# Designs tried in a protein design chat: miniprotein binders against q58433. Part 12

Target 1, 377 residues: q58433
Amino acid sequence: MLFMKYEGEIAIGPVHPTMLEPHRLRLFIEDEIIKEAELVIGVNYRGIELIMEGLPPEKISILSEKICGICSHIHVWCNVTVTERGCDIEVPERAEYIRAIVEELERLHSHMLLFGHAFEVLGFETMAFRAFMIREPIMQILGEITGGRAQYSCPIIGGIRPRCNIKESKIPALLERLEKFEENLKKLLERTVNDPMIMSRIKDVGVLDKKTAKKLHALGPTARGSGIHSDMRKMGQVPVYDNFEFEEIVFDDGDVFSRLAVRFYECFESVKIIRQGLKDLPNLDKRIYNPNYELKEFKPIDVYNEAQRGQVYYSYGLDENGRVRQVKIRTPTATNLACMEAILPGHHVSDAELIIASCDPCFTCTDRMIVVKENKI
Short names: E, the ipSAE of ESMFold2; O, the ipSAE of OpenDDE; V2, 0.75 times the mean of E and O plus 0.25 times the DockQ between their complexes.

## First folded at step 7 (miniprotein)

Design fb3 (at its last look DockQ between E and O 0.45; V2 from the best seeds 0.00; counts 0 for: pae E 8.0 > 1.5)
Fold by OpenDDE base, look of step 7:
Structure fb3 (fold): chain B 377 residues (1-377), chain A 80 residues (1-80)
Amino acid sequence: as target 1 above (377 residues)
Amino acid sequence: SKKRIEVTFHGTSPERLEWAIMFLVYLAEDYGAEVEFRIEGDTVHIEIRGISEETVRELIEFAKLIAERLGLEVEVRIED
């Protein structure tokens, strides 16, 4: 009996054409069923940690921004927060509000990108196109606030860049665009949940049970899709979010549907946060930057925030010369991909791409090459 | 005047060479540059085109920083 072992390699993660070693998921397939999955995690963030070594904290933000093309803001925000908290640097409330608004906009565009991609994988091209069209207004808002579509460079130590200040005169137009976005998102949701063909492909597929998710330390929407409360915004790690009323979205079924549904409903919560932030902005002090900060005696601190994919962690030291030392960066992608690796066995190979997509690996960097090598044994 | 730079990294670690490419290319693309690269054994050649003179200085400084931190040798050529 010729056991054809199909080895499929799915390249997952920032596949810049320059990166020979993205995250790789090797699938061992027998009779179209995944028998084994092997995740090789590309450690690109380690290169960034090495480059940051010995630099002034003011110079490392640009490197953090390069870790992820989709979630650049959260990385820069975490980075500056290490210095700010470590040196007891006061950050103006207006700056923290704008940081949160930009983060929730980043969450929105990232989730819409995932939905577009998930619909492409499912063969629903019209729904994919709609998701991408719904995303464009968010990209325009980000461009108008930050001056850039992908790399915002909004946070700096002690506040935000002057160009990222949201003028009161822009607020009405921003609110109008958000309302239109929310209406379109609601229509997309209604169409998705009422389509039995879509629902049959995502329900009861790629189940990550709560016990396994806890054991593997799932993060963000991947954890929340398995009934685990995991949102750093609700856990007191990001104090600015205490000013906003919003819900942590949790689903219990642990399937592809649940992981997508968490993100869909989170978009409505992100819109609520942005609306509250924009409403409060006119009443806050106009200061957006603390120019009088000093790099005082540095206290080591762990910084957490909640990216669109889940918990981001930053830590580093400052030496006696005010130079960055021992940088540690953790992204949720590796942990969440390991959860997908664990659940892939036993699934049909045709579901593999959707299961992987449901944890939202960074796609702007993913040129997905599925190299299926037929090893005839 | 749009400038062209050629950056060459040398080193024995493929991983570190890949990082050097990635970080320099990402930075160059942010400036709207056209980037081509080739890998020849322990050597990486990166060609960056369509950049301003100000951007050239920033990219050269960054290339040198990458090389220093990753323990690579770097050569930079500027063409008009």
Scores: ipSAE 0.263, ipTM 0.722, lowest interface PAE 2.1, mean pLDDT 85
Fold by ESMFold2, look of step 7:
Structure fb3 (fold): chain B 377 residues (1-377), chain A 80 residues (1-80)
Amino acid sequence: as target 1 above (377 residues)
Amino acid sequence: SKKRIEVTFHGTSPERLEWAIMFLVYLAEDYGAEVEFRIEGDTVHIEIRGISEETVRELIEFAKLIAERLGLEVEVRIED
């Protein structure tokens, strides 16, 4: 009754310079078929929540930016929003627009990075190169808007940093660069769906059925690839998005193709949001910061937003001394990896990296896959 | 004149020592500090340089908070 399994560790990719342990996936393999998968959690958000307890809310913003260097904007945005809502701080509409524009630019470059890595995993080096080249102009735009001091994000309590204000004179050039990105993205999508070698590797592979996705609480494109509406931007959780015409992208088949297709079409929706936001900015009040606020005691409140990987959740209150209390932070990565853990058994080991990548984990966090062999006792 | 601080964390949990490094190093760098660290068994030494006197007190308070929350022992030395 004992199963013979293969033992080994596949460790690929660089490590983060802070010595943080990334998430790891252990694969138990027999005859090149995955028999069992085990997720090993590398980051403990309970430890982060504990450290944040008792800090001023400004320090929480700094800490959240530093902890998640590749998704720092959404974390800082969620954090400042908790305090803003809890203290009834009015945020200028222009600041909210720019927060959304920056987040959608982050969604674009993050999705393009995923596409590049997915193509690399599949061995389609030319397509990977195309994805990375299409991504580069978006990174340049982000650097121009948020640059200067790289460790400071765009949102601050009550607004945005002055450096992040988008000058009206720059908008025509930004729109032109966005149009070029959109043209190249369309070409990439067409090349992908019209390539039978690519499609054979991603269609009907790594299927996460809707029932399992619901049971395991899938989030973001992982959930939306399995037929589940889950976009916090469309569910009334992020009010600024009510100003933009865009669609939630949902596919039903739950395969790798569906999860990638959600991301491809979300890029087009992000372009629509950014374009609308940029065109609206000249008509908005020029204020980008509310200097006339006071922090006050409030009971914990919940804030939700939609990162490129799915729902991000922040909750805390302020005590009578202006100190953060009862911190809760949730991200979609662990939940979505649990979904992949559940569906990996039965797949050939050569599909493992692709299936994992399709839920868009931090590649550094999961580059260290472990193949474990269990011997009969 | 620049201030130099050495923060030493001690504890039997390697994971908690790594968290202490992450939290203190990143916070100190946000204040513009140069930060170096080394791990010796169950002890971590973190050197923070190029900070103002006003920032020194805040970093010391933060280092103590980290230690309390993570169940670590902490020692801070200020050097010229």
Scores: ipSAE 0.012, ipTM 0.474, lowest interface PAE 8.0, mean pLDDT 81
ESMFold2 (binder alone), look of step 7: mean pLDDT 83; pTM 0.816

Design fb4 (at its last look DockQ between E and O 0.34; V2 from the best seeds 0.00; counts 0 for: pae E 8.8 > 1.5)
Fold by ESMFold2, look of step 7:
Structure fb4 (fold): chain B 377 residues (1-377), chain A 80 residues (1-80)
Amino acid sequence: as target 1 above (377 residues)
Amino acid sequence: SKKRIEVTFHGTSPERLEFAIYFLVDLARDYGAEVEFRIEGDTVHIEIRGISEETVRELIEFAKLIAERLGLEVEVRIED
């Protein structure tokens, strides 16, 4: 037998407008079966790290917001937290609550975006439309709180922007809107799990077993879909979450269904967190910003948080002139794509886009014609 | 009134030139701009259109920041 390798290309385009040219996503195919995969994609964080070096910490918040257009809040939150911890800056409790509420709203809209994309990949256009419709009210709420749907500049060193304060008079309406979202989410979940055509495409497909997930260091819902407890909010890394009752969602089967199910149930947990946070706000001190801080020199501080896709890591220090040094930023996308790369061989090419999407990369796959390139042997 | 600028980066590191392209293009598109670029050896030309006068000042500041931090030379030309 003569074994020939074929190449396919999956490009991430308009869904991620902050990236002009996707890096290489290559599938090597024989008789419609994937033989090898190369999934090399992501934001060039080395360039961002270089630009941030030597800037005052107030200036790098703008840059951290630009790393990801759909998860910018978590990046800004991680960034300000490095300086806050390194300089021993007290952050008002109300500000930390609102930071968490905004992050959980961001988790909701991001998971809904993934569900819509997954349904599109599967060809269930009506379900995709429903997911996007359910997502829209969350985007509206975010815009009302932060001043823009794509602009999440809520955290500032020492607190939050004044416009992001949630007035107590608005809370009853927000709770009602959240309840409506939860009702619609329940309907979407029910339709999904009761549709045998959908289930046949996601159950027992793209299995990432626990051993492989551990070996390749899977993060976030990708890890939690394979039976691994990995949630920075439950591991003491983000103290404000100690004030909320919620569960870490873990599934054991490691298939596409499990990775999506983790996200579906996380949405319900996010609703619980937001509801608790909104109900607690009237009882908190009204202060949202600490104006009385001074920056000081500090050695690099490691900060972890739980983005929608998993662990986000920021590290830097301040030198004696108040300038940022030794910047390091890590997100879960590259690692989780490596997990998908490892499990793709043996699958039919028609499952590839779904399997890749199931780890929710920052740049989700788009439909593209697969280019088959025969390599000389 | 819509404005147009052309940003030219010069440098010997292809990786740094590539990053400068993508970062500036990303920033400009957040402002709603239309952006095109071309690479000619160690030189990159980036054309940004459909931006306000306030945005022009900010993009010029970012272009100069990018060049300084990545060790690149930069020139900016402003048109209407």
Scores: ipSAE 0.011, ipTM 0.512, lowest interface PAE 8.8, mean pLDDT 81
Fold by OpenDDE base, look of step 7:
Structure fb4 (fold): chain B 377 residues (1-377), chain A 80 residues (1-80)
Amino acid sequence: as target 1 above (377 residues)
Amino acid sequence: SKKRIEVTFHGTSPERLEFAIYFLVDLARDYGAEVEFRIEGDTVHIEIRGISEETVRELIEFAKLIAERLGLEVEVRIED
């Protein structure tokens, strides 16, 4: 009996230059069923961590921005926070509010990008197009705030760049765009949940049970889709979020639907956060940067934040000369991909791409080369 | 005046060369530069156009840093 072992290699990794080695997911397929999945975790951030070594903290922010094209803001925010907390640097409240607003806008555009991609994978081109069209207003808002569509460079040590200051005169137009976004998102949601063909492809598919998710340390929407509370914004790790009323979105079923649904409903919570932030901004002190910060005696600190994909971690030291040492960056992608690796076996190969997509690996980073090597054994 | 820079990386690691290319290319594009690159064996040539003198200095500094940290050789030419 010629067991045709189909070895499909899905390179799931940023063609982002900053990743020396992309994550690779190898699928061993027999009779169109995934028998084994092997995740090779690329040492993705090691190159950037090596380049950061020995630089002043002011110079490493631009390197953090290069880690991810979709979530550049969260990386820069985490990076500057290490120095700020480690040196007890006061950050103006207005700067923290704008950092949070930009983060939630980044969350929105990233989730919309995932929805577009998920619909493409499902063969629903019209729904994909709608998701991408709904995303465009968010990209425009980000561009107007940060001065760029792809890379924001909003946080700096001690606050934000002057160009990222949200003027009060712009707030009404921003709120109007958010309202239109929310209306369009509701329409997209309604169309999705009422389509039995879409729902049949995502319900009860790629189930990550709560026990397995806990065991594998799932993060962010991947964990929340399996009924695990996991949001650094709610765990007191990012104090600015204590100013906002919002819900942690959790689903219990652990399937592709649940992981997508978490992100869909999180978009409404992100809009709520942005609206609250924009409402409070006029009443805050106008200072956006602390020019009088000093690199005091550095205290080692662990910095956590909640990216669109889940928990991001930053840590580094400052030496006696104020130079960065021992940079450690952790993103949720590798951990969440390992969860997908664990659940892929037993699924039809045609569901593999959707299951993988449901943990939102950084796709601007993923040149998907599916290399199917037929190994005739 | 818009400047042109040519950056050449040399090394035996294709992965390191690829990293160096993409990092510098992305950085240059963020500054609004036009970027062309070619890979010839263990050598990468990057041509960056339409940048200010200030941006040139920053890109050269990063190119040298990348080379140093990745154990690559780097050559930089500036054209007016």
Scores: ipSAE 0.134, ipTM 0.608, lowest interface PAE 2.5, mean pLDDT 84
ESMFold2 (binder alone), look of step 7: mean pLDDT 83; pTM 0.811

Design fb5 (at its last look DockQ between E and O 0.53; V2 from the best seeds 0.00; counts 0 for: pae E 5.6 > 1.5, pTM E .746 < .8)
Fold by ESMFold2, look of step 8:
Structure fb5 (fold): chain B 377 residues (1-377), chain A 80 residues (1-80)
Amino acid sequence: as target 1 above (377 residues)
Amino acid sequence: SKKRIEVTFHGTSPERLEWAILFLVYLAEDYGAEVEFRIEGDTVHIEIRGISEETVRILIEWAKLIAERLGLEVEVRIED
């Protein structure tokens, strides 16, 4: 009897924007079966929290935009909301609607990016290409609304940037483009679920049971794929969403398929939200900004929102000089990766990257390597 | 018209030096800059190129703020 033991390290996914080193997994393998796994948890948000302390809220808003390269809007939205609630600043309804529309558009493009990546990991190049092509029109819409590269997000304290106001004359074209996206998404879903080669790689693979998901604090689609209701938009935390009819998508099986299916069906719910929002805009007051506010001292308050990966949490107060204090920022990536670490043992090594990707961790597309220049004699 | 600056952070905390790199590099890239960095012991050198004079002022202010908050020494040199 011969047991072959292997130790392998696989650099998986891009480096998170707030980290210098990539997320890495160490796999201990015997006969191609994962026996143990460990995660290397990189830089958390402590550094940016330290930098934010003592800054005026306008500067902290700039920093929040830089936290995540693919979900910057939700971070800026959370940040401005802390100040708005703490200072009792009224935000025009039109601005809240547009904030939600932009967030749901970012949810769409982010989910499509994950689908493309998952297909790449599985070696289904044609399916990956389809996902990326379906994503591109959403990116174009976002660019048109947000004003291009230099304006990644639209929230400002008290409203939205003027460029982000959606002209009523553009709404019919936006609705048409959204319908085309929805049609293509339906086709992608059908191709996926009706392809036994794809399904064999994702169904019953990487099961995260509900008990483990709760113990390790799974969030977002990772939690919802394991039967846990965990959507800040449905839990009264983001009031503008009370204006839209949509469903929280929950699957019970906890496999890779379930985590991806939550995201597939969430895309359809995002389309519903965007459509309702766009159709309502002409009936809303035209005001997009409240200039009539005064910053005031307040004790830390908690703000929650639902990013595409799950709950985002911001907390801070303002001191008597209008400076930000006691900053806390939390996102779902670290806990969702911990869930994947816990379930990897027992799987074939070829499934490792897919299982990890299925919680949609925030990586960059490439490892960031620090090149050390040595002193010379 | 296009400016170049070199920002040097010094400190004994590798973690804080890494935070300084992360935030300054990301801010500079947001302005369209070309950025390179290297770490030599307790010192980090960040070269930022292809930026306007206004952007130079903005990045210098950020670099000083980052250093202050992270307890690092900072030196900024403006080149051509």
Scores: ipSAE 0.157, ipTM 0.669, lowest interface PAE 5.2, mean pLDDT 81
Fold by OpenDDE base, look of step 7:
Structure fb5 (fold): chain B 377 residues (1-377), chain A 80 residues (1-80)
Amino acid sequence: as target 1 above (377 residues)
Amino acid sequence: SKKRIEVTFHGTSPERLEWAILFLVYLAEDYGAEVEFRIEGDTVHIEIRGISEETVRILIEWAKLIAERLGLEVEVRIED
């Protein structure tokens, strides 16, 4: 039995070209069919947990921003929330609203990046280009709010940075940009679902059934694509979202189409959240930061939020000197990739990249999956 | 005046060396630095160029902190 071993290196997480240990996917292939898949996942956030040890909570946010190049905001938001809830620090409502708006913008640009990549993998270069072009206005909005396109540094303990305050005078222009984004997204969706060639490549491919998804603890859109309700925003874990009317998007088929469809329709819900947030902002108190917070007696707390890829978890302690101890960070990527690893067997090798992409591994961090065909005879 | 620094990490854990590289490189890039690195066994050399004197101080402080927390040895050279 000539086992053709294909070793693909999947770079997942902030893949600087400098990453020595890209995530490695090894595919054992027989007659072009995947027999086994082995995924080695690098956990760079474990290094960051060690670096955080013994620092004051005000200094660890910059480390959280480095965990993920695409979802830096959610990490910083979770980080500051541990201190805020643990010390009973009041956060102004306007600050929480802006944190949510920035998060949903981060969700939008991340989903558009995934769509672009998925179309590239499918060989639809024109559709990929359109997805990237639709993404640019969102990146511009993020840049205008946060002062940066890649790393936003919006949350701080007790609120948000002054530069991240959304001025009322900017709201009309933001709403207009969101409307144009939504129109373009609808056109992209229509073109995608009406293309039989695209649909044939993503329907009934890479099926993660609900039972397997539960067993492997799938998170976020990966879980929701398999008919599992899994959204921390709907589970009362992020109270600011109780101010917004939106739907949890769930599909039951568990295929690549379902995982992509969850994200497509979720973009419209993100736009709804942002519109509601922007509408309410003028009526909120103008405070964006609590300058009078004290690191009082710290109560251990588990913090959850819903990143574009799913549940993010943060926990740490504060010692008697107000220093961070025993940092625990969990990202959805490793769990969702393990789900893709589990379903890869039995698929044609040409579907492997698309199946993996459908769980949204961090692509700014994924250089091209180099499927190294090592013919080990 | 744009400064250049060379940061050298030493340690027996490849994983910890990689974490040190990743964090320092990302931090340097946030300041608009040009970064090159090479790995020689248990040693990593990181060259950071085009930074201000203030950025030099910040990056040196982080390099030392990273080394301390990861159990690495660190050397820093500043070049004009």
Scores: ipSAE 0.467, ipTM 0.824, lowest interface PAE 1.3, mean pLDDT 86
ESMFold2, look of step 7: ipSAE 0.027; ipTM 0.581
ESMFold2 (binder alone), look of step 7: mean pLDDT 85; pTM 0.835
ESMFold2 (binder alone), look of step 8: mean pLDDT 85; pTM 0.835
OpenDDE base, look of step 8: ipSAE 0.365; ipTM 0.773
ESMFold2, look of step 9: ipSAE 0.154; ipTM 0.661
ESMFold2 (binder alone), look of step 9: mean pLDDT 85; pTM 0.835
OpenDDE base, look of step 9: ipSAE 0.438; ipTM 0.813

Design pe5 (at its last look DockQ between E and O 0.30; V2 from the best seeds 0.00; counts 0 for: pae E 7.0 > 1.5)
Fold by ESMFold2, look of step 9:
Formats: sequence, C-alpha cells, structure tokens
Structure pe5 (fold): chain B 377 residues (1-377), chain A 93 residues (1-93)
Amino acid sequence: as target 1 above (377 residues)
Amino acid sequence: SKITVEVTIEVDGRTYEFEFKVDSPEELRKMLEELVEFLKEDGVKEVEIRVTAKSPEEAKRIAEIVKRILKEAGFTDIEVRVEGDEVEVRARK
C-alpha cells in the first residue's frame, strides 16, 4: 500500500496505483497551511470477507496476509483462535507462549521501523540509520524462529508449525541478543529526548485530545498517546498474556511525541514479555500442536487481539461442512487515519507527513520501500 | 563545503543505502565507530563506503580511518581506492 497526499486547490484526480486500492489522504493547502484533510479508503474489507466465505478456516490466513505486510502474524493468530474457540480445540500452552513471543518480536521490529521512518521524514538521517540498524538483529531472530519466512506465519489451528518451536539450547543466546537490543534502544531514546531539534518537531505537534480520540474511536498507540486505555492484552482478550508481568503504556498529551513515546516504552514492555516467555519455555510441556480434534459447526465467535497498530478483530462461524461463514474483519488503520484527518487542519505541510506517520498506517512510503528492497535479492 | 559519505551495507540479502554529510574526518570517524557494533553482525557480509573529501590530503587520511574501522569490524578483504578527493572502500568478511 502507498500513502498519498494532495496539495493546493486541486480537484479529486486519478491516483497512480502501485498496489490495488491504496488508502489516500488528500490535503487542501493554502500558503503551506493545511485547510482541510479528506480520507479516501482504499482497502475494502467487504470484498476480502466475501472471498473468504465458504473456504476452510486454514486457507483464509493466506488471504489475510495481504492486509498488512508487517502484521500478518496477528491476523493468522486471530484466524486460528476463532476456529479453536468455536470448536473447543485445546491449544498447548507452549504454542500460545511462542505465538505471543513472535508477536512481541514483531512489535519490536515494527516500532523500530516506525522510528526510522519518522526520523527520515524529519530529515534526521543518522537517527533513522540507528533505528534501522537496531532493528536488524530482531529481524534476524524472527528469521531464525520462523525459518527465514519461508512459511509466512507461525500459528496453525491447534498450535504452531514445528519449525517455529524455539530450541531450549538457543534461549541463552536469544536472551543475550535481547539485552543488547534493550541497551541500544535506551541509547536511541536518550539521543532523541536530548536533541532540541528533534523535540521541537514532535512536541506539541499534531495534538489529538482525549475527547476527540474517544469520539472517533481511536485504537492502539494512537489512543494510548491521548490518555485512553485500549490494549487488548490487558483487557482479558488474549489469555496467554496473563502469564506475563507488563504495563499498558499511556501518555496524556496526544501529540506526536506522546504517540512515539508510547511506542518507545512499549518496546521495553515487549522485551519484558519476550524475556519472561523465553525463560518459562524450558519448564513448559513439550507439545506444540494438538492433532486430536474435529471441526464442528459453530455460530460466529468474536476474537480480539492487539497488533502493533492497535486492536484487530476477527469474527466468523463454521457451517456443517466446516466452511467459514459470516466473516467480519476489522483493523485499526482506517479509524486511526480518521483521527489524523480530524487534527491536520491548521498545521504546516512540513509536519503533515510526520503527523500521519505517527498513527503507523500500514501503507507508508517507507514501508513500501523496505518491502521492495526485500523483494530484490 | 562538507565531506560527503555514502554507505552501502548488505545484510542477509537486504541492501541499506545511506548518505551522510560531515564537517571533518574526526566527525566521520565518530560516526563510523558507532556503526562498528552493527557491522560486526554475522549477517553483515559486505560494505561499501564512498567519500568525497575536501582535498586529496584529507582523502588519504579518511581512507586510513575507514580501513582501520572496517578491520576492527571484522572485515578481512578490504579494497581501497583513492583518486584525488575521492575515496572508495569495498570490504568483505
């Protein structure tokens, strides 16, 4: 997905699509000040939901990966959970732990990617470089766990793929690499908050007040930067997280700084979760998959989880033939972009891209550039 | 006029390309020393650094700085070319 903007007194014009139906945010600008913003939704969940109707539940995970290139794990996890709950399928505790560990590793690399993009947008190339290089070891760890991304997801109905099982002999090295990441993250944070030029561009900019955030139903770090508790992991929706001690991170000022600060501190919480999960794994039962189940008919089940960008919602049932029915999928992107649409008027165009990026949409220009480089071997 | 530095790093099939502008060889040294930790990663197999210095004398000093830092990062196959104000260093582990 591409993120596009318009400038000046232009009418609604054709968009050069590089991907099917990208989101667009059109800006109407006078003398470098944004007068109005208009969100044009590109992603059509109704079309995706219709394609999924009548498929076996294990097959819809492949379709959902097209929604977000860096959050495909959470979509597959939500999908298998709907079926697991609807069919009363026991999932081994070890599998749930590894699902959470992988999600938290993806939260780390996703937040670091956003920091790199934000610094690039602001023109702080050295800081962007640091963010991308700090992220790289996390990408290597993910590749080791998921088999170099040869299989696009770790969860399967009833467990995890055998390749994704974390070998106990590897845990000490993983913990050491995680400690190094944490040290480098601390340095990055200190460099950021101690740089007046960076702070002048992010503090008190793009303010989303709590009342507006509630009215527009903000989700994820967008909501938590405006003082709203919104983390599905702390609201009883993802039971495996009850095993980990961590805090929901909330800031009150609603500016770009606050939305970034939520993500910085969430990285430290993710490190805590991963460390706890890795240390617990040797003491858990060895089972990673439950093959002993039959799919059965069930009425729609609602599943919520917390992606890096906020709440993800999946709902469907199975018919008598084990086929998916009444599919509903919701992600935080459109709602969070609507929040940006509401706050952009009155800001200088030089801040627009940063403000928009601070909600971490899944179709920024930098996200596409990184994806394109990964496809060019 | 500033010193222009272009860095290309190959990591596990991905390519990172960066451009920096610095005021002095000392500033360049400090920047590259920050990179040494990451350049030591096993996945980092190849790096290319191109520098446009302010003078031929400065280019020679920069070439020595870059070569030493890449050796510290574990690169053993280091090719250095200095022509006028231009420095090009290619390194492999």
Scores: ipSAE 0.036, ipTM 0.593, lowest interface PAE 7.0, mean pLDDT 80
Fold by OpenDDE base, look of step 9:
Structure pe5 (fold): chain B 377 residues (1-377), chain A 93 residues (1-93)
Amino acid sequence: as target 1 above (377 residues)
Amino acid sequence: SKITVEVTIEVDGRTYEFEFKVDSPEELRKMLEELVEFLKEDGVKEVEIRVTAKSPEEAKRIAEIVKRILKEAGFTDIEVRVEGDEVEVRARK
């Protein structure tokens, strides 16, 4: 039994025990080299499914908003979609458009938050600040649409909340803000790719090869950074996206650069989607909610969507009493962290935080990398 | 030595705190100029900027830069305190 005397443990784990994705990576380090990485799946991962079991579908939406502080909208959207499909509830087209617009805004602010964090990890504090400042206009747009900057509560069964209706009079100002965001994003990109110090830290680092990514079932930008097509919006899983022209961004190199680049270029595609959505909104029926539905019993239905981190999955049925049964929720975080677990060994500890950050673990749900130095007694 | 900048912004009853480091007052100006559009928003009621400069002379220059940027952002009530190499600016609108 070779007692590998690990000189230290780095735990990246949930900041809040009530968060649903309390996944931690434990890094075992010897001579500043990662020897082993262990993904600890948080105890509460299935806890939410158990709490949801037997509740009315309307109450599940409230719980879904609390799953992730960054991707609350996608969870609510997936949740209501299960009931809508199971009960054959017609959702007004305008409501689906607004759901998509809010999702792409959520994607934008989440990616900007990741870039800010990645620059902090790299020691480029000025670039981090730029990323956070570029993010802020998106947060303002979200606030103006949803009436809240953290909990949007936009989707409801049968449509969206009345407060989330985008007024035509606001569209020009929203478009102007998006244009400014896009210009600032281009400037940030140019500065990043032209900085050899940044590029040397992210190129050829933390390589997830395409074969390993496929084997481990990488999702979203983590998969796309390894040359794998993985976008539920393009796979016909979210029909509203068929109304929009956008590209799936894919890179082949599988390194930190590629995973960041996928998200960076995807921001431009999100802006395109939002512009198209806002342009079409005035021509759509003004109805945003269908009040004329009945809940009925149905067997569990699978619903997929594409969060900023990748595929989100919701499934449940309704019983004869209108209570949810057989709740299953899957987020991309555990799968993508398992990809980082697989590639971390052999890397220097100084690259660990960046490699892990490149799969975009929920930073509101994950503690900062805590270096636990085990004092050699 | 870098210039350390702490920005606290109250927006719609929420407080945002940012810390960053810059190499020069000119870089600080550019960073804060990117904030101007955000600071113009009606939801922004209060901003606090704390700066640790490299010298008292640099602190005075930074104070002028910050004050100018906050004026451009529409703040009318601007308090500036310079103590040695530290600058504290509070603004309300």
Scores: ipSAE 0.022, ipTM 0.529, lowest interface PAE 4.2, mean pLDDT 85
ESMFold2, look of step 7: ipSAE 0.013; ipTM 0.569
ESMFold2 (binder alone), look of step 7: mean pLDDT 82; pTM 0.814
OpenDDE base, look of step 7: ipSAE 0.020; ipTM 0.516
ESMFold2 (binder alone), look of step 9: mean pLDDT 83; pTM 0.818

